# VH-VL binders against q96il0: the designs that were tried, part 269

Target 1, 167 residues: q96il0
Amino acid sequence: APERGAERRDTAPSGVSRFCPPRKSCHDWIGPPDKYSNLRPVHFYIPENESPLEQKLRKLRQETQEWNQQFWANQNLTFSKEKEEFIHSRLKTKGLGLRTESGQKATLNAEEMADFYKEFLSKNFQKHMYYNRDWYKRNFAITFFMGKVALERIWNKLKQKQKKRSN
Key: E = the ipSAE of ESMFold2; O = the ipSAE of OpenDDE; V2 = 0.75 times the mean of E and O plus 0.25 times the DockQ between their complexes.

## First folded at step 9 (VH-VL)

Design A87 (framework fv_ebrasodebart; at its last look DockQ between E and O 0.23; V2 from the best seeds 0.00; counts 0 for: placed apart)
Fold by ESMFold2-Fast, scan of step 9:
Parts: sequence; C-alpha cells; structure tokens
Structure A87 (fold): chain C 167 residues (1-167), chain A 120 residues (1-120), chain B 108 residues (1-108)
Amino acid sequence: as target 1 above (167 residues)
Amino acid sequence: QIQLVQSGAEVKKPGASVKVSCKASGYTFTDYYISWVRQAPGQGLEWMGWISAYEGFTNYAQKLQGRVTMTTDTSTSTAYMELRSLRSDDTAVYYCARDQTYLPRGHDYWGQGTLVTVSS
Amino acid sequence: QAVLTQPPSVSVSPGQTASITCSGDKLGDKFAYWYQQKPGQSPVLVMYEDSERPSGIPERFSASNSGNTATLTISGTQAMDEADYYCQAWRSSTAYVVFGGGTKLTVL
C-alpha cells in the first residue's frame, strides 16, 4: 500500500484539477475508475443552501461509496493474488517456467482457468452474500433519505409560493 | 443486554504475539463491524482496524499492516485480534467496539478493555 | 499523530457552557462523532452523525459540524462531565477511522 500523493486532485473543485467537475457544474459528476476498486467515483454537487437533511444524505452516499470502493479493492487484490498463485502452481506441475520465451507472464487457457474461477466463486460465496445484504440495506437507507429530501424540496417550493403571494 | 466481553490481561515478552478475544451478545453479530482501538498509558485513542462479522472484509491501520490479523467466529459471536512481533511501545489497553455495517452510527458499545503489557 | 486537532485541555466552571473543537481539512464533509472517557473506563459514544444524541445522553450535550470544524457543546456543565473527550471521523480516500488527540475537560 503506497502513500497517496494526489489526494487533493479530486477533492478540490478548483477547476484546474483534471478529475474534478467544473466549478459552475450543477450536477453530480462521474470520475475515472479508481486504481484499486475499478469503480468510478461520484463527485456530488453541493447546493448553495444545503439543508441539514440534504447534507446527511450526501454524507451517507459518500460513506456508502467509500465502503463499496474498499470492498471491491480488497476483492480485486485477493482475486489477483490467488489467480497468480493458481497459475504458478499449475505451471510448476507441468514443468513449465513462469515466463514465456518472449519474457511475458505465462498463462493458462480458458479451459484450465475454469477450475480457478469455480474455486474462487465457491470460496467467496458467503462473503458476497453478506456484501449483497449490506448493499441492499444501504440502498434502502439512501432511498428513504432521498424521499425525505424530495418531500422537503416540495414543501419549501410551496412555502416560497405562499410567501410570494403574501408579498 | 448488549455486551462486548474481552479476554483478560496479558504480559508478554518483546517479539511474542498476543491474541485478544471479544465476545458479543445481545444483538445480531453479523449486522456490525468490530473495531479494535488501543490506548497507550496516558495517551489517546488509536484505531487499529476493523472487521465485518463475515471474514475477509478487513481494513487495518497502515502502521500495523503486516503485524495485525483480525478474525471472527460467527458461531460463537466472537471477534479476535492478533498482534505479532510485540514491542515495548505496544503496551496499551486494547478495546473492541461495534459499529453498524450499513449506517455509520459510530462505536456505540465498547468492550471493557484488555491490558497488554510488553516487558522491556 | 492524529489528523484531527483538538485543544489539549478546556476548563469551565459548573453551570457554564463548555465548547470543545475538532479541526480537520474539510471535516464538515464527513460525519463526526464524539466520545467521553473517564479514568479507568471504556469510551462512551455521546454524539454521532454530527449532531445526533444517543439514548441516555443528557440533552445538555449538543454538537455541530461545518467547514473545517466540528464542535461539541455541553451546556450547564456538571462535575460529572469532567473527562477526556475524543472526536472521530472517517477519512474519505482511505476509509480509515481517525480519532482526534483528545481534550481534557476540567470542571472547577
């Protein structure tokens, strides 16, 4: 795990950073895939007068994104490590070197790799089941708060109309 | 009703390993992370890492990576934290604490703490 | 050390309002949490998700979080509130749990 050198590139909406949305953007923006999780981060638009409820929803969505990124970064690392170990083990059994005559990593064909994929899926079944459970719970919570924010915005719009009518 | 009960105090020599347990009761174990937090004498709280109740979703503090391993046993609702290659500066009270997996509610229940003393 | 900065100590007279700050870059974009720890005891969660109070925590405890600063406020401070207070946040890019260095609240 290397030290992070570019931590400010995506978090500061200065307009000079490559992966930040423009300062005047009024929409959420999807960034490039994360190096470790291979998931695309969402940069959330912050309204001028963000309510406490809107802030809570935004923070909950951000926390869920970070949780999701950590899970998949870990899974991708585990997959890559176990795949490498499987390939090395099979090549050793065949009496073959770890590199081809061209110097590239030696690989197994799709038929041989099927054994690895079956083993990996079976080994990780319960972990993925728990992930899916938590993913649904998180999305339910987010949807609930999105509904509350929508109702708040409708109410504020109605109150604004009432205020204009009285003036 | 909700409790996290930790194993007893340990005295270890430098270079040894220690494994602390944290037994949960009174709630659905699989709905929570278990964080491990230590506190050296007279110092502040230091987060070591956390583990979801199902194995394999762990996140460790960078400075402890390679020396710490966290595991769970869902059949007994017990979390474990093993710290290897102990040094005198690992002398601390070690706490387990829970936090929800789907909502970031904070560490609402803590174990009583386990004092680990590493002799110089 | 800690990424979150707290004053080492705060003193207040009984009945007065105590304010404990926790500072960090863009802390207001994260959820903040507060813990109370008395000597020889485990920490106790006193505030979560910026400004929410757990059941059993007195109403005199309140909190806010905006910009770079989270604040724990204890109104009508009592002798029993004397303790160390720690703030906590989640770091967005690393998913680490981070604690502040702690503040010793003295009620004299």
Scores: ipSAE 0.603, ipTM 0.812, lowest interface PAE 1.3, mean pLDDT 83
Fold by ESMFold2, look of step 11:
Structure A87 (fold): chain C 167 residues (1-167), chain A 120 residues (1-120), chain B 108 residues (1-108)
Amino acid sequence: as target 1 above (167 residues)
Amino acid sequence: QIQLVQSGAEVKKPGASVKVSCKASGYTFTDYYISWVRQAPGQGLEWMGWISAYEGFTNYAQKLQGRVTMTTDTSTSTAYMELRSLRSDDTAVYYCARDQTYLPRGHDYWGQGTLVTVSS
Amino acid sequence: QAVLTQPPSVSVSPGQTASITCSGDKLGDKFAYWYQQKPGQSPVLVMYEDSERPSGIPERFSASNSGNTATLTISGTQAMDEADYYCQAWRSSTAYVVFGGGTKLTVL
């Protein structure tokens, strides 16, 4: 999944911190990147008249966000550790130090780094395949509940119109 | 039929280690995390940690960090929990329980429990 | 980490309604789960996702979760309902799992 976080899947206009007027113009909002996962959390708006179905949808979205942050925090840490170990191992094999003569961290060329990226991808292929499976299953469930909430709101508006027509 | 079958009771001395197994059957192993939960005599449930069957990473209770290791073997659908440097207050029944990776159904199936007794 | 507080015991007469509470900071923002455990047995899930009942659990079991409190309610309580009951919040896929201290339900 891309490191853009939840912003790719959200259309809600949000800032880091704001107060909403009661029940009007209030939306979910997007916070700063989490330092471990590099994902931007969605801070979900909780309306004062939230139905049980709306509550369940919000809890599903929140739980999925937390799951996603946990997964990518772990993967980012693993990637960084293995990348540095790969660079260190290759520099040591070449008889080079970890720092250049200017004091900057020594690096490998693009061709050498490509070997690392291929090895990392192949080692983690199955893990990411199952992650993608679960990501789609979670989003299918969320989308299904979004549809149920939309139908609930339409139904409530139709019942309100029927009461007005009975006058 | 869904089952979680655990290894048999253990008696250990302080300072030893114990490894409890949990064999899963009747469901797709990679759809679930395995939690380990222990219960000291006359006490409540204490969560120890979980392991992801497909991700291979773990999350341990802070109290147990450094003493516990959880692993899985996907080819045999088996989860393992090892607790090292045993103390008398580790005497408990140890349970494994599954928790679905994508639906919030909770711990719907539990193993039969494994009694671990730590005494001098 | 969060702490979930339950009363140590609850007593009811047969046929009456039992209520077991579980209190925690902002617990109503999380899914709550309930487990029944009889002596010498493994826990059994009796409520999930705040108020959902697994198949095979009698209709007299219900639950709610709002604010700081989740509540398990057993209507028409029977002698077979006598057990220890644990609430749970947070699940393995997202964070640390937390159990309440347990409540012993006695049916007199």
Scores: ipSAE 0.613, ipTM 0.831, lowest interface PAE 1.1, mean pLDDT 84
Fold by OpenDDE, second read of step 10:
Structure A87 (fold): chain C 167 residues (1-167), chain A 120 residues (1-120), chain B 108 residues (1-108)
Amino acid sequence: as target 1 above (167 residues)
Amino acid sequence: QIQLVQSGAEVKKPGASVKVSCKASGYTFTDYYISWVRQAPGQGLEWMGWISAYEGFTNYAQKLQGRVTMTTDTSTSTAYMELRSLRSDDTAVYYCARDQTYLPRGHDYWGQGTLVTVSS
Amino acid sequence: QAVLTQPPSVSVSPGQTASITCSGDKLGDKFAYWYQQKPGQSPVLVMYEDSERPSGIPERFSASNSGNTATLTISGTQAMDEADYYCQAWRSSTAYVVFGGGTKLTVL
């Protein structure tokens, strides 16, 4: 009885970069590219007296980053899998093995791979459109809150100056 | 209107398996994740796992690893949760819930729940 | 054990303000969500992203975060607000969803 190959249940790559900046950092840190998403994570600085608006902005930025990391990690995984399946299917159709006579992994030519890329892009077009839409929405929200935080900071500085003039 | 409609109540023996369905409507099914949450009688909410409706990626709670399988049928906009090797402590109402896109965020829509009773 | 800690019960008189807290490690870094569950019903999202209110949720519901503590506030509590309330967040490291233990709100 052929051993039914255990379908490797593709667990979503938990693409959270374990990049930890120095504890005494007073600024945002950029980590190395994540191995799954290839995106560079940012560790956001947390002020000692973080306002609720600043906290919300930080959370929005962090969540958007994680959203991007997860999206691209998933896309890269899907791409890699579909690419491998495509290659295997085409090699099989050609009556070719998965390995060359030299023992190297058999590959397809650039023209054949171009077909894969076209098909992949076509298949994922809608997903990319939704991603782009959501990307703009998120960044708009972030920008909006950046403005709010900026105004809050200005207001707080003005209040402090008035208090110093009254004493 | 967005709706999640679950399959009916199930009674199972210990060691058996149960498969609960969750049919989604009123939105683009493939754009969202589906989480499964259970609630034992008189207990709190317990997250079981999530599945990406488009890619089929899954993430299961550690406690349920090896016993739970989540799947989706995009043609019917239906999510499935199978729980195997049932125990008495698996007696609960099982909920499907819609998550936000690409991340398991909050659950904005819930199914009506499916009671699964495990009794000898 | 629930990673998010809630009081098991809160009691308020009609018209008073109810406050339900949810505390957890690194909750200050993640958005909190709140659900209302009435007996025999599915949970309903009442607050999202710490302080945002879904359409159809009364204005008497509000939420805030301070540090690692999220708070759901119900102003002018009504008898219909009697329910179990759950906070929820997720963990970036595992992408797990985590619920609080729940709080039973009683309107006396």
Scores: ipSAE 0.639, ipTM 0.854, lowest interface PAE 0.9, mean pLDDT 90
ESMFold2 (binder alone), look of step 11: mean pLDDT 89; pTM 0.925
OpenDDE, look of step 11: ipSAE 0.594; ipTM 0.840

Design A88 (framework fv_ebrasodebart)
Fold by ESMFold2-Fast, scan of step 9:
Structure A88 (fold): chain C 167 residues (1-167), chain A 120 residues (1-120), chain B 108 residues (1-108)
Amino acid sequence: as target 1 above (167 residues)
Amino acid sequence: QIQLVQSGAEVKKPGASVKVSCKASGYTFTDYYISWVRQAPGQGLEWMGWISAYEGYTNYAQKLQGRVTMTTDTSTSTAYMELRSLRSDDTAVYYCARDQTYLPKGFDYWGQGTLVTVSS
Amino acid sequence: QAVLTQPPSVSVSPGQTASITCSGDKLGDKFAYWYQQKPGQSPVLVMYEDSERPSGIPERFSASNSGNTATLTISGTQAMDEADYYCQAWRSSTAYVVFGGGTKLTVL
């Protein structure tokens, strides 16, 4: 086996999934950015004695994360597609090819791209408003369940103290 | 009263297209996704996809990708599902069902169903 | 292909407890849902978020979801509970929604 070179060039140098925390992790872990959403996923630690309420909170947080990643993956793909279409349309209008003489992608200057960014933001304003509405509603629900879990833990500690004081 | 009312039964020939409507009432249409679920005679439920009324985002079942299109008309609170290149195995009752956008609450209200029969 | 597996039929006597299972790899990591469908009718949501009951659904309906198995439990089963029951879960990797194949509950 080579001491370096080909072995060190493995495209997947680790047997660990890109989105999985190390097995010894005792806390939530933040993974690398998702290819499409460019958001870092949070992998939630599952305690051995997870209560039903704790499990529900974890699932709710996971569902919210999946929803959030799906929204931004779709938004980023839409942005990339419309940006490319805008550039191609403007280059065609100018009678220019899609590539420079050097074979590089032909591009527009900052002034021309500013028009695209304004148009894109304006077009997606309503979508972002609804996203924010749902984001707040989801986080309210998560906060509510976090409160329930906290109360459950306090109650369980009080019960344990009563049991220990009796025994 | 919350209600989803679907268009009437359709009989189509193989290769044709069908467009089923689902008119929502009694709630804020844009607060919910509309999912489409079909059921062939004597068979189980098969999810086809969903559409977000406010966002316009759609997510289709992989096996139907390229044949199905879901749309909404917010002015009439109506969802539509169009299925193209119909085959005999597309014969089914087609349901619309509402699905909350902000919490994973499941399909709490369903349309009455639309029977689509594909025969030569 | 169904990712969620249900028994095709379950029989129970009136007043007894019926249990309907739904199995899928790591199903307990996702929320499970249950629907009741009577002949000629639309499905009705009977359980959501694993164990929550919609308004109007009797207390005798309960559910759980852990590991690879979700279970719908109907205590004191009545003749009116005779129906097909479908489980559902969100599938993030391949499809947003997956249904089980359905279970026909017979009350005799």
Scores: ipSAE 0.601, ipTM 0.810, lowest interface PAE 1.3, mean pLDDT 83
Fold by OpenDDE, second read of step 10:
Structure A88 (fold): chain C 167 residues (1-167), chain A 120 residues (1-120), chain B 108 residues (1-108)
Amino acid sequence: as target 1 above (167 residues)
Amino acid sequence: QIQLVQSGAEVKKPGASVKVSCKASGYTFTDYYISWVRQAPGQGLEWMGWISAYEGYTNYAQKLQGRVTMTTDTSTSTAYMELRSLRSDDTAVYYCARDQTYLPKGFDYWGQGTLVTVSS
Amino acid sequence: QAVLTQPPSVSVSPGQTASITCSGDKLGDKFAYWYQQKPGQSPVLVMYEDSERPSGIPERFSASNSGNTATLTISGTQAMDEADYYCQAWRSSTAYVVFGGGTKLTVL
């Protein structure tokens, strides 16, 4: 019985799911993974009475998300390009075609690909270090503002309770 | 600069064969695929097939199977397309094109075209 | 062979936005390439995979994919943009290349 070669279902590039949160949503929504970054975008809720601190927090979160999306989109693109180049270079060195005689895409074995991953990680190590540093800085800032917003909310609740007791 | 330079115009009789050349320069010839595309007068683009410049593997359009042969000469960085058993409906401008990627997905550079006229 | 369907012609006034569609079965899985061809000239690549522009192509050119339809958009269309436009895709299973029927863009 001829083994039906598993047609690798080329995963359809996830169309930019125009995930629009429902207009009446009172919470943050998480979208499907972005086709380039593979990160799930968050649609941040905007309160009707958003305070300046809440707004600042939301903007910081949004900017950080965009920064992450851009970084990983670019990184994934670079990775894909370099991976393809590596495969082609190695096949050529081996005297192999980019395609098999049957017209299928030629592939490298796991051991050969391990070399690519090691080289790629080594080459991009500094870039990843900078990313991690900036990631921590951004998240620290977000956390700090989350704390400020929390305090503001507590204070506002206390003021409202005092006003109700005075009337 | 990357260039694809094709051979000159040809006039052929029905039943004859034509061989068009495409000389590549400005890049590593063996790193890319070459595709051939034709365009009949006033008509759209029709893909004919591709050849790997390195391996010599070919893939021809089903319509042209048995009539078309694509070859490469790596020493001269030249691709060739031979079309046999010519018909009047084979009258077209024939283009060679370089595939943009290591795979024949799309074309970033094109030859100037070669007019092949098939007339009785 | 899967046929990519394009409108035969599109007309636009200078400065307006032109949109050329390309529809085909399973096109949603792949990005279309777009070519511009002027009379008596070879086709020129204007858009490739992931809606990227080759060097030298103006920013007014953009492309998008939605479902089984690819769209080439030309913002602020100029007289020099008058040409035939072809979409192109490839099939992973057969490695065949397929062109659309072409769209004549007229700038009125």
Scores: ipSAE 0.010, ipTM 0.545, lowest interface PAE 8.4, mean pLDDT 86

Design A89 (framework fv_ebrasodebart)
Fold by ESMFold2-Fast, scan of step 9:
Structure A89 (fold): chain C 167 residues (1-167), chain A 120 residues (1-120), chain B 108 residues (1-108)
Amino acid sequence: as target 1 above (167 residues)
Amino acid sequence: QIQLVQSGAEVKKPGASVKVSCKASGYTFTDYYISWVRQAPGQGLEWMGWISAYEGYTNYAQKLQGRVTMTTDTSTSTAYMELRSLRSDDTAVYYCARDQSYLPKGHDYWGQGTLVTVSS
Amino acid sequence: QAVLTQPPSVSVSPGQTASITCSGDKLGDKFAYWYQQKPGQSPVLVMYEDSERPSGIPERFSASNSGNTATLTISGTQAMDEADYYCQAWRSKTAYVVFGGGTKLTVL
């Protein structure tokens, strides 16, 4: 299972991630969540007899995964930074310190945080719309190549069946 | 139809800054990344960085990190590259080039290049 | 700095097959791209996604990419093919574009 592959690839006590060679597995494996994007990477199985079209599909899926992870890593860092800046700004406006009397991090109530989320969404609306557009375009391309690979496999099976009948 | 048109040649003194523009036309600007690539006289291509036209996210070559800034203006379909603290070894032809953001096809269109000469 | 290694020069006679290599660690797991540059001109994309040709690029151009080496092959090389050739790979994980050092192709 993919879940078993994820467990096998957990970081060892020495700080080295476990490596799962594709040759030992006949299917894709899902890794642990990326530190920055929080998305689980898929390690694609590479068959020994991979066709050029299958290789292209795999590279396209890999590139799309890396693009997606990069986008969300950047988005999460931006969100965290702007959230912290917003909280500091609001606490300063209220004349409050950044820490409570107990030494814990001072927080804003849900109503005040709603202002941040509204501003963040408005500010990033166009960026998210372009992300969604690119995400759909990438998935369309992947689906298109999946279809081509499926047709190639059907054609190869038909050729094999024809050869068997000719014997 | 599709073209990238860069600003004209610049002559700068050491320590100055230069800002090169790259105006895109004939395609949907936000579908592409813009890479900046320079070439010193008689030398090979050196990648400086790229910027996502829609996201504004940038990645710079380590050698140039801290000296280079890339920006875009989607309303004018223009990309900019500013290089600060110029040295004589920054003398080069600077190119902008596009590559698809959603499906990488390679840098299929390049600007004409901008010669930046740094001398005292 | 180029982490992709190309031979600095390759010489062929007209009509011969030219082979230009580009080597890098696990390059075959990435898409490779090839550019042609003639003196005083901007680079021109001649091959993309390992082995695809852009519109307008002659059929005599082909390419492959496996293991650690990508190869640009020009069959029936013509005088007009004399140029500098650069390979390129995209590193999405690190968000870097990498160019090879370039190969000067001389056609006798």
Scores: ipSAE 0.414, ipTM 0.722, lowest interface PAE 2.5, mean pLDDT 82

Design A9 (framework fv_ebrasodebart)
Fold by ESMFold2-Fast, scan of step 9:
Structure A9 (fold): chain C 167 residues (1-167), chain A 120 residues (1-120), chain B 108 residues (1-108)
Amino acid sequence: as target 1 above (167 residues)
Amino acid sequence: QIQLVQSGAEVKKPGASVKVSCKASGYTFTDYYISWVRQAPGQGLEWMGWISAYEGYTNYAQKLQGRVTMTTDTSTSTAYMELRSLRSDDTAVYYCARDQSYKQKGHDYWGQGTLVTVSS
Amino acid sequence: QAVLTQPPSVSVSPGQTASITCSGDKLGDKFAYWYQQKPGQSPVLVMYEDSERPSGIPERFSASNSGNTATLTISGTQAMDEADYYCQAWRSSTAYVVFGGGTKLTVL
């Protein structure tokens, strides 16, 4: 299936604006929605004495977040650019200028824009379905590793509890 | 069993386009991404982009954006990489390699490489 | 350009330990991968997800990734290990894969 969004050059997400977790946070911190992806970024807390398994889980979650944010930033950029190209093309076909006499951007009526939305959704339907499939596979992998980390933590707590009895 | 077989060497003039193929066998083609990586004579590896074999979703290296197009044909388990507006510094061996995006396992199988020479 | 820095060459005697480094800003926050390439051949994946070894890769190969440096370690180095080695990581800001410049390992 055609993927105009993926053919575009990767663009920096939300410009120079950055989110930052509280300086002494002991938990993962969730930021405001990114301007381009509309997704809330997560800054992962790194525990003291992070285990190798915990580190792998964190890296997997971080890479999955980066993939997710990149996909939606690219998709939103593609939508915006194709929308502007569609409006420009239709106005040119009608012999109309790109700006109104008041200097505002010329727009199409709802009926004409419905043509664009229908075409865009149809063209990107397969892409979005496959994105959802990959997203679920990624979350399944994350859930599996979260289960492993949870078991490791339970086992370590049981070990420590028994050690305290012996010492 | 698992194999990626690429098309043969190409010689092109500056400004031309080249399209390299990569035929996969021995695994479920649609479960993997195909990356394209090139290597200029005596130089290191340079990633060009990848394509999801099932979805057709692509992601290209910023340097090559606008000049490269990656496609797949699931009926023949074949990936394609087209590079346009060729320059002499595009002379390289072009490799395809498979990757599982959701597993992040890296490029575990590679094609044999296709030499593309750009000269006038 | 690759943003991952590797030494251009490393030389070891047979049976000694070879260490090949790959440096990049906050590389330890990413997964690192290692590839072996012999002259005229395609690259071969030798390490993935920092320290995991693919089936068929000898136990002599190990790796780590911490801070700004990933390291490939080959213990008991053999003549057959002579090759170019490339590290690789994902780069989120440009959403692309990046390779290190490569290290030629010579076993003399």
Scores: ipSAE 0.401, ipTM 0.728, lowest interface PAE 2.6, mean pLDDT 82

